VHH binders against Flagellar brake protein YcgR (ycgR). Designs and how they scored, part 1

All scores and structures are predictions.

Target 1, 263 residues: Flagellar brake protein YcgR (ycgR), of Thauera aminoaromatica (c4kar8)
Amino acid sequence: MAELSTPSPASPAPLDGGRGDELEKFTLRGARQILQLLQDLITHRGLITAHTGGGHSFMTAVLKVDEERGRVVLDPSPDPQANRRALAAPRLTCVTQLDGIRIQFPLVGLGEGQDKGRPALFAPLPAEMLRLQRREFYRLQVPLAHELSCLLKAEDLARKPVEVSARVIDIGAGGVAVVVPTGAAEFVIGGTLPACRLALPDGEPIELDLEVRNLNRQTQRNGTEQLRVGLRFAALPRAADTRIQRYIFKTERALNAKARGGL
Structure headers, positions and changes below count from the first letter of each chain, unless a header shows other numbers; Kabat numbers aren't used for antibody chains.
F, E and O stand for the ipSAE by ESMFold2-Fast, ESMFold2 and OpenDDE, each averaged over both directions (binder to target, target to binder). V2 = 0.75 x the mean of E and O + 0.25 x the DockQ between their complexes.
Where letters were taken out, [cut] stands.
Atom coordinates printed by the task and the answers are left out, and those that the model quotes come from them; centres of patches stay.

## First folded at step 4 (VHH; framework vhh_7n9e_1)

Design b01 (from s54 with S105D)
Fold by ESMFold2-Fast, scan of step 4:
Structure b01 (fold): chain B 263 residues (1-263), chain A 125 residues (1-125)
Amino acid sequence: as target 1 above (263 residues)
Amino acid sequence: DVQLVESGGGLVQAGGSLRLSCAASGFTFSSYAMYWGRQAPGKGREWVSGISGSGGSTAYASSVKGRFTISRDNAKNTLYLQMNNLKPEDTALYYCARDEGYSSDWYEDYYFDYWGQGTQVTVSS
């Protein structure tokens, strides 16, 4: 009851996270598949964003899988407050990416201790893992250097129209995630932001309607709050879809080339 | 200490109307978007409706659009759901929620840090 969602197909409301037919196909529940995927995350040193609720998250990684004890061993945060929040949370939602495929899984019953003399967090193995293979669920993490932005048409707390230039932090075929200073505009999940303008390279900004799908509030080290807003594309024209896909593929190719040259 | 208390549920005949209320306390009510969700026996949880802090923006699930109206009274710290032309498939436990801002890294998931215990709505055929 801590989560709200709607069964698939979910339109315009959010999906019910593995209960919908579309997500069920991508949900791994076999013990061997789960163990293999966790091992792949270890092998690739995949960084995991662990969400602890209340808009709080921290970066972690799977250090090892203890099959005998049925546990996963995680790297604790260097921030003691983040570790305290994680231990107090009834559930962690872990999100990561492997070869461009988004992976999400819950961890329940987090504890702390030591592994080979070093601090560690422990949790029972997850009963399920979501592995989204579809093109429309792939999210490119937008390089900071690209300064990709979306001009949002929204309202402030006094119901006055405002325009907010939001930084795009990830982008996929179905939408974007943006960051906005807390209080800059008012959002409601399921609401429509009309006539927003997505600035993509190599052309004029794309004018489109965006649907608010999620909100995530984060506190920066300096005490400043920012709001991450997940936005779905509505009525996306073919030409716009082509430009978005071109940007994604071109950026992936550039990042792959940089990784091979730099490493 | 955040509290959400739902009321107004009950038994109603198909085609009838019902108004749900959610009394909020422990936070600045007008600063948060508020939501109604529901869960029927044997079904997943379903988002029903949302309203922005000022009340200027609303959103509805396709299954209830045109039949349900969400509203709020910020002076009374109260959220409402007016349900018209009720159908047997509207039978569910209805609960209100405050979106603290948690969601997964994907826009299809979210978590509400504060939510009520719910009020039962039963629609007879």
Scores: ipSAE 0.289, ipTM 0.732, lowest interface PAE 3.5, mean pLDDT 80

Design b02 (from s54 with S104D)
Fold by ESMFold2-Fast, scan of step 4:
Structure b02 (fold): chain B 263 residues (1-263), chain A 125 residues (1-125)
Amino acid sequence: as target 1 above (263 residues)
Amino acid sequence: DVQLVESGGGLVQAGGSLRLSCAASGFTFSSYAMYWGRQAPGKGREWVSGISGSGGSTAYASSVKGRFTISRDNAKNTLYLQMNNLKPEDTALYYCARDEGYSDSWYEDYYFDYWGQGTQVTVSS
């Protein structure tokens, strides 16, 4: 049984109520809603992280919704191993963001073939999609041009202190997700990284403590392997919280203005 | 095939000590962070402790910090949890888990791809 809730044996403590049974109220099951959301992902060229299990994932995108055949067409990975893992997996868990809203859905019965002469992956339309639209779950996808970084205080494989400059890929009111090269440092879920420095485009770096929430190894669309680390703000002074939220608001407003073509 | 087998549980008096073991097979043990979790009767599962692949980094839930110690022996493919000063509220099924799963989100609970069946710990007053 596979709903968007996960029958996980362990989660970080303290518990915060972010369980799968609470996610049911955010689950879309209407056929028209699902089709509209998939079309929105196509229109906005949303990049999707497809999790194949065993800590493996790859970047993809919905290229087309074939309503007549009841299937989605996905962009295959440039990494043949990632495609083999995906085809062997009983299920893909697809995760993406649209306008800061987290979207997650399962795909079952993945196949391969061609669409208009190009390699493609095919799957039946999902029966359900999760759409989380809450302020505390809002995540801004950080523009590459901002070069937003976080200097992490961590340990290497030999228990020696290291500082790792990690690129911030998304940011919200409760934390950041960063990418680091595989092997740059060791992380453990529940561990605290003290006195890290978050560099925003304007002003001095923000010093803060981060808690490791999630770890995931990924193969990007260009074939590069990286470790994604989800980090929660452990304690955030009001001034720092204000600066982060101001950055998120200002950046979203600018991105929306560009997407609309200005005035 | 990935296998995780817990052992060492039992009945112990409050204030006592117990050492749990988890025998791992079917994967390169030293390449994965490992975790202990527990589930008390009528409660949800709760994260207890974690340890990095090399053993260099550890983390503990606030409820057990200072009383429990996680460790690993990579040569024996075994994870340990030393439990001291046990309390009746530590009564639970204890299980070990591997960290490879999915979630790239800082606001979600982590989901593990493999876990054991667990070993029962009962602490009498």
Scores: ipSAE 0.100, ipTM 0.601, lowest interface PAE 5.4, mean pLDDT 80

Design b03 (from s54 with S103T)
Fold by ESMFold2-Fast, scan of step 4:
Structure b03 (fold): chain B 263 residues (1-263), chain A 125 residues (1-125)
Amino acid sequence: as target 1 above (263 residues)
Amino acid sequence: DVQLVESGGGLVQAGGSLRLSCAASGFTFSSYAMYWGRQAPGKGREWVSGISGSGGSTAYASSVKGRFTISRDNAKNTLYLQMNNLKPEDTALYYCARDEGYTSSWYEDYYFDYWGQGTQVTVSS
């Protein structure tokens, strides 16, 4: 039973792999698979965005897996407000990635305490984890050194046109995610931003139309708030697509070489 | 506590009009984009329309563009949907929502956590 391709914004996305047959193929339910994936997140120091509801989230990480007690231990936010929201939430939706593969899992029954004398958050092990392995969902985390930016044409809080230079945090074949200062501009999911300019390190900026797909208020580890905006490429020309793919390939290759010490 | 209460639905003949309202409380209404979605029996939820916090930007699903108009009154914490030239296929339970994304990724859908009880719209042919 096939579902519609590229559903509209606001179409319900399954909260866990138990909902929707389409995601069942990507859902891990085996205890050993779940434990191994959580250990991989620890080993690679995978940063996790924990969504607490109300459009709020914070950055965390898995500190350890306590197999004897069947629980995961998380790094608390330095922002006390974020921790209060997390503890009050009926569920956390945890999102991260390893090598461009999206990983998502729910945590229910969050508590606080201490681990070896340090503040920690803990929750029962998730019964399932989503590991979304699709080429079209691959996204490259943009190195800060590249200073990749996208000039967005949007509206400010007074409904006046504004141009905002947004930092690109990830990029894929179908779009970019950017960070904008809170209050710099307004966005609406499904809205089009015409004639935006994506600046790649090589050559002229790419002019393109972007569709707003996602909005997320993110509390960083230092307590600052930022707005993350997910933007889809509309009507991407072949020449632009080639340049974007070349940048992704070249950057990924360089990052892999650097991580291996030039091996 | 975030609360969203929809009203204004009813039975209407094809070609008719209805105006839906959504009363919001428990958050700074003007700081959030707001949305209308709908669900017909036996079908999944579908996005209908969205409006930015100031009301300066709007977006519509292709199926309703030109027939529906979304608006808001930030002084009253109220969201509206003016529905004109209604069709039998517009029959559904209509919900208002506040955005709550899973991820900053441009290629992924999001889920709305603050859906109210909904208001039923039935369009006879």
Scores: ipSAE 0.378, ipTM 0.771, lowest interface PAE 2.6, mean pLDDT 80

Design b04 (from s54 with S103V)
Fold by ESMFold2-Fast, scan of step 4:
Structure b04 (fold): chain B 263 residues (1-263), chain A 125 residues (1-125)
Amino acid sequence: as target 1 above (263 residues)
Amino acid sequence: DVQLVESGGGLVQAGGSLRLSCAASGFTFSSYAMYWGRQAPGKGREWVSGISGSGGSTAYASSVKGRFTISRDNAKNTLYLQMNNLKPEDTALYYCARDEGYVSSWYEDYYFDYWGQGTQVTVSS
């Protein structure tokens, strides 16, 4: 693979395998709720990753909801092979995100045609949509002015212990995302970073064990690479959880008040 | 042009052992963490194990910890998975992956893109 200049996030996989019973309470089955959610995706121009099976996927978007015919209109891939795989698939699993909330839905019976003279893909309205709205899935974008950092204990490229001060870019009840220079340390998905220290305003750093959940490489304008690391709180004491939630709540309220002229 | 070629699968009886290999090309192998995943018939992808670029750090799914060992030979651009004390529930298509996996939620299981065809492991009882 060539050097990455502007890497896209790796394709998100559908939620499956042993979580079906947990997901039922987040499943929307009402026709009006489904129509409203699809319309919200159109309004916010949400990009959708459509999984066609066999490790294949393509990016699409909902262009239109045709309520009279009971179908959605999707943007086809510029890659003809991706469209052929989609049309041949017994089911598409569509994954997207709206305001930090994961949305997933199946499409069955995909067809092709034209909408207002342009190529389009069509499918019946999904009978269900998953909308994960647990607090563990919420992520607050950390204001740059807060200079939030997390001191990570990791290994460098020579297998020597290192401490890396990483900038926190988002934070939720379940974890943080941080940015480090590529090459500052090595990470492995599923690995545990013990005794890391999360620095929040007003108080001592919080000592936490963190699990690496994802890695995403980004090339900066100056040609240097940055690594985005998603980190899950492996063990979260109640006092630490309370302090993290208080920071999230206080920051969200301050941002909302500023955006609405002090209210 | 990332290419990953898995090999070493086969039919084995419960309690047996297999060693899987993954030959990598098209990228600087030592600069990437590498992973083994598996997919059983009718099920989604399951993360099995990971190893850092230098080989200094490893991670394992609870279901395989103590039975499987991940390793790499950076001079040969090859990833290995030594599987011991195999169980019928280890029956799956095994594939290797680079660190391009993305998990959008802290609660979700690991997810990877893979480029190889995989190697089939069947464990009979």
Scores: ipSAE 0.417, ipTM 0.794, lowest interface PAE 2.5, mean pLDDT 80

Design b06 (from s54 with S103Y)
Fold by ESMFold2-Fast, scan of step 4:
Structure b06 (fold): chain B 263 residues (1-263), chain A 125 residues (1-125)
Amino acid sequence: as target 1 above (263 residues)
Amino acid sequence: DVQLVESGGGLVQAGGSLRLSCAASGFTFSSYAMYWGRQAPGKGREWVSGISGSGGSTAYASSVKGRFTISRDNAKNTLYLQMNNLKPEDTALYYCARDEGYYSSWYEDYYFDYWGQGTQVTVSS
């Protein structure tokens, strides 16, 4: 039953940068699927990070899908500057999560006005939405009560070594996302942070090398800025991989048990 | 307000060298990581190299590692890419970009709002 393939060199090597070919498998383009996913975000009160360009973003939410007018209604930022950046931007890139699955979509043609007497932002319905639903792309939102941290070894603006204790906001099989105060250290996408220490419950910190995969400056609802850093695990020892997966599995089970009415 | 202007492209034979420049304005240059990306005809944009705000950290796509060197001059608000041992497959429009990091992804497929106009590099065989 094996399929016949042409005799070619080994399969293409892992991507060396900037390639989104794998993401095509996770891209939704059906109007009904897009409407359903947006409605699921409303139902689950999902917070959305809206990237406005210039390294800036703000937190928002989908308040309503207006199917008749073909648009989404978004919660504006309490920061007027963030709203001005959003309106000036040619595109918003919206990133959120639903049940551990990363969801991303563009919005173009943002406007402002009122919905039922309240300030609101409006945009046409997106033509596509990305939903990363593979196990290797799964991200557990880390409960705040766990106080999960990662000690990053990086450089400050003066090129001096600095250690930054970063709060882990999500974790998956391939990496973590952390938050740090803006200006605490500097990062570059593709750069390596050696000998960082991931503190999990139930054991000593895990020492590992991390690769910076994405950076986002985010304005919080209280108006403060923080930097979100997406970090990929460089080759993990089997023991470290096992501990991380056990933490994810144990935490998922506890959250699922709580959502289903406890034990 | 933010502007990025690339220059230094041209026609070169395989094995040759070029140095690209990107003049930045409208923001505090030293506070942002800067990047070079490229797009060959009929292909999507791919990330090539990055440099941290101070210049202390650099990163390179595997296809250019050892051949290209990224650098910056924060006093002049200028980003550079020194390209050595050029290959025909390096033929592309080269863009500089400011730090945006739109996607949490294991693949470096992200969008930058502040792409410049680009500078064309053509490498003959």
Scores: ipSAE 0.412, ipTM 0.789, lowest interface PAE 2.3, mean pLDDT 80

Design b07 (from s54 with G101T)
Fold by ESMFold2-Fast, scan of step 4:
Structure b07 (fold): chain B 263 residues (1-263), chain A 125 residues (1-125)
Amino acid sequence: as target 1 above (263 residues)
Amino acid sequence: DVQLVESGGGLVQAGGSLRLSCAASGFTFSSYAMYWGRQAPGKGREWVSGISGSGGSTAYASSVKGRFTISRDNAKNTLYLQMNNLKPEDTALYYCARDETYSSSWYEDYYFDYWGQGTQVTVSS
């Protein structure tokens, strides 16, 4: 079994509340659904990033669901200051992933105590959980061997036009994530990059407009900085959408075949 | 340690103007895109405008395009928002933020850390 190994993932930030209305349809409010999802997080040993506000967060996990008392039991941080911030916070925003699906939920009324003689944090069961289960939210990790690239049309630090060949690290129905060297070009979230070219196998590059959605600066082990850019497809021509879907499907099938083959 | 301090808000009549400032410290200001967001009473935070590190690229929410101008002075580590033709619906607490540092994904909405208390803008009438 081979899975892509990478430096520890960056801590995900909570989704902006200004987009909350668009996410309501993915919000689980049924008690049974919430309990099942929390149990799935326990079963899969899911790590949770708990945001306490003001740019602060810590890593935790759901240790147990106490249905009789209507509460979750959380693993406290080894950092006492992080636990103090969490207990003082009016709300924790918890973010995690389960089988590649983003899960986010609030915890209100955090307390501390002991579970089985060990320190623990307790909170009432969340009244809601966000589970992003939508085609545009699914993504394929692009195999390095595919050398998938996107030629970005942007501006450099001197405000001059520049073309940057960016490596595609993941791709889905709604966009791509790419990596560029720091300083190769400048980006602004909300900006549009017109007439970029996505190179897929078996044909000419696809010309499309991309909207910058996310920027993440990652320091490599050698001390160099790289920029990860999340790019959303502007409305795609049907032919381009079909070709992207075909690539995703074909690559998933090939990866599944290798995994079943014991490679 | 990143610090962002907003100022310049106040009470203004509809049709008036205000200029907001954000003083930044604790990071190489010119290396980061900077943003203005706002939170109106009873609403979540919404993105208003962004500017690239060099100032060469800007972006605006459709609700403010043509009325607001974002700018920066990298020598002074200061971000600005010039707000013209203000409307009552522009009433909000305004925050500045640097670009997202946690995750990169085309499927996620915009999200930023706001380190300051913000600056209140109230538009009457």
Scores: ipSAE 0.373, ipTM 0.771, lowest interface PAE 2.6, mean pLDDT 80

Design b08 (from s54 with G101V)
Fold by ESMFold2-Fast, scan of step 4:
Structure b08 (fold): chain B 263 residues (1-263), chain A 125 residues (1-125)
Amino acid sequence: as target 1 above (263 residues)
Amino acid sequence: DVQLVESGGGLVQAGGSLRLSCAASGFTFSSYAMYWGRQAPGKGREWVSGISGSGGSTAYASSVKGRFTISRDNAKNTLYLQMNNLKPEDTALYYCARDEVYSSSWYEDYYFDYWGQGTQVTVSS
């Protein structure tokens, strides 16, 4: 880790800074392109992580696009506190993916109400959306049926060593995203977790040193808070890299099998 | 309303020491990891150090590791940075920050919200 660009609370999207000119080629500003991308998120039932600031986020989805009123309709959180944070936030930063392609957009002016008798959140259509088609941003959404886990070596709230089995939700060439219950262990961005064990289907767990890259508190469907931890692979051995890439490739192929109506 | 107030900066000679403080209010201090960052004139901001909510885990930029020590007093809602063996290249405005994650991606650089006004550290040769 070295010199950082640090945005203020009112700053632009997370990837701004030294990459501003590079991100322009991935920025959609046409009204039709934005509408089409939002519709694609609806069609593919894309889950969105909406960042409300202060390390807080909640899971949502685009329920519909109201072109007449120039608004998107979002699924509210089952946690009233998460909805209160969202409504109080000056902006949301929404992050999602379609087939491993990262999509990111801001929402400003969030309100609440009902859509066809159901609670809903409303926001004006975003003026721009990022669609990043880069390998370094590719993430495989891990199927729940695979029960992928990573045993983390960390410290608990009493500063004692603890091993936490964390569910792997995303995996890519450079790392994994895992979820742990809030309070199960403490993490610090830039910290190293030595000798963690990544359990892939078929074969022995892979022993890895992991670096904490980001932390995000999320309210889950059942109302509990979970901590999402982004972890970078440190000094990944060639054999481990091969196994991870093989898992990603095999899983992508299985998910894309449509001729049989399944795997 | 989150407030962070830095203090303890000043002018010191190379090889000297300073201790910075950050007084926090408006949130449950012990529930958040806290960070120090700095910005030298004409340069971007640099992450310096971080500490977990309980104080059990710490992290340091390679440029300061072994010379700086981050600590916290949760009873006083105060974050500290003990700076030893200071070098002219440590001259910067030092900021206290509470973590803000802008993305769920692990492929992004560190991004912090600095709510404090900073405290100036100047190290002469």
Scores: ipSAE 0.220, ipTM 0.675, lowest interface PAE 4.3, mean pLDDT 79

Design b09 (from s54 with G101S S103T)
Fold by ESMFold2-Fast, scan of step 4:
Structure b09 (fold): chain B 263 residues (1-263), chain A 125 residues (1-125)
Amino acid sequence: as target 1 above (263 residues)
Amino acid sequence: DVQLVESGGGLVQAGGSLRLSCAASGFTFSSYAMYWGRQAPGKGREWVSGISGSGGSTAYASSVKGRFTISRDNAKNTLYLQMNNLKPEDTALYYCARDESYTSSWYEDYYFDYWGQGTQVTVSS
């Protein structure tokens, strides 16, 4: 407020802490809230991407919450290398979605063993979970039936230009996540991919400039490896932004109608 | 075991130049993108620059674009950062990192795990 004291040089105006403070607002630390959220992930059969560091991750799921022993039971990867990386990691960063809302939590002290005679991974219950209830963090999981793709213009390992058709796995207001076969092209975080083409069901492909935001080598449940690439819309014409928002809105409404037992 | 060792830092006057080096061992260097990040005292890590495994693609933070040049010598397993027209705000501990980004998304700034000890750069007025 203007009527408050003017900060002196020894007491400057508040610094920008918005991002850290904003994430703290969405952090769940209550034991009951954490247990409820983990149970919701089990009930909704939520797939979790577990990041082991080094740009590596694997697909897992919470199989159960063992409240008596204070731990979660996770589905191991069919790839033994992914499980070895997970067990060696000081921390897993687990990322998933529930109704389009991003959920993220750490697991520390991962171990292996058996649950009901089947291989399993175990970790203590997380002390915190992040639940991002913000429109800018919303990601629509793209239905496989839509066959949404993005043609990326990139470079291969021999510095030769290459075009890669990448499957779009999620889409939001700020970007897309795509998957490509490992080794299909080289990417660098912060790099720009100009004149890529995003194919939506209605109309001509949208030409976009995309910025690489994250890279993640992911082992699927069937043991195949793929590279997940997070891409930010570097520049969006208004018409393109409108088409993307309409696609997200229409698809979300169709999925919600189907979930409510509609057509 | 992966090891990254930074060197080349020092004290320099504003407008001056420095070249940083990062010696890598314990992995196939040419197969990984490499990065430079920095941390000023009391602040978080800031991404500075990246280079693809082949060296064909580079990226720079807007604050250093046009002044810094990232390069690599895959035969020597060495990453470089040529820093020109240095400013007092470039004062920081500089780290190199392998392709080790987690899950930074379009809503987050770059996040890298740095494995080196860092090399101090101090730019005087």
Scores: ipSAE 0.389, ipTM 0.762, lowest interface PAE 2.3, mean pLDDT 80

Design b10 (from s54 with Y102T)
Fold by ESMFold2-Fast, scan of step 4:
Structure b10 (fold): chain B 263 residues (1-263), chain A 125 residues (1-125)
Amino acid sequence: as target 1 above (263 residues)
Amino acid sequence: DVQLVESGGGLVQAGGSLRLSCAASGFTFSSYAMYWGRQAPGKGREWVSGISGSGGSTAYASSVKGRFTISRDNAKNTLYLQMNNLKPEDTALYYCARDEGTSSSWYEDYYFDYWGQGTQVTVSS
């Protein structure tokens, strides 16, 4: 079924608190459930994006759970500035995926120290973890080999129209996340990017209106910033919806077959 | 120390106008998109408007489009909201927010970490 109207901008609300009623059914609060989920992240080598505020984030991972001390042990960033920002932050918002399921949790009271003689970050066990298992929240991580791109129509820092080819890093029924070099264009949450072109295999690029939903800045090793942009499909024609769903299905099936040794 | 201080609220008759201001300090103002949100009595917080760092791009909630204008003065580190043709339904505490970028999800509602204390707008019929 095709969407008949463009979604209105959503209310500004913290995911952890402001949407309590909607998200409570997906929130894990049991100590054993939290410990098991953290252990699953360790087992599956799940990479975590830790958001420190100010649009900054860094990549980390859970190295271990110290049940005796009630703490998680995290891999520090190779960027010392990212670690300093994290330690100064009142909280981290940690976001990851496990088999396409979004997992999000807060860490408060971050400290630094050593684990087995190596630098490590420490935080008390989270009191809650969000695990979004609903089909409409599923996001496929796009394989790099697929070279999916979206041509964005935006404005540069001098307020001039610019076209930016952005790499698609994940895709779902409701939108895509893309990566652009910081400074290539300006974005505003709630803004609409008209007539963007999503390049999928098996056909012509799909022309779409995209709404900016979130922005996240990440510093590369060469000092260049990379901007991650979350984009919602403002209105999705049935033909486009079908092609996107087909791509997700085919790619998920292929990744599952690869994980099972091509079976 | 990030500080956002809203002002300019008050009591106004339906059809009237108000201009809200937000004085920002503790960060490079021109490097951040800025936002106005509101919370009406008995309702959750609602995103109202946003403006990019340079001021080149703006966005508005459908309920205020054509009546409200967001602007910024980067030399003064100040964000503005010009509110025209006010309606009783616009009665709310209005908040200034900076884009914190703490979410990477395209399916989630807008997420802002830093909110000022707010300025009350009351529109009488």
Scores: ipSAE 0.384, ipTM 0.764, lowest interface PAE 2.5, mean pLDDT 81

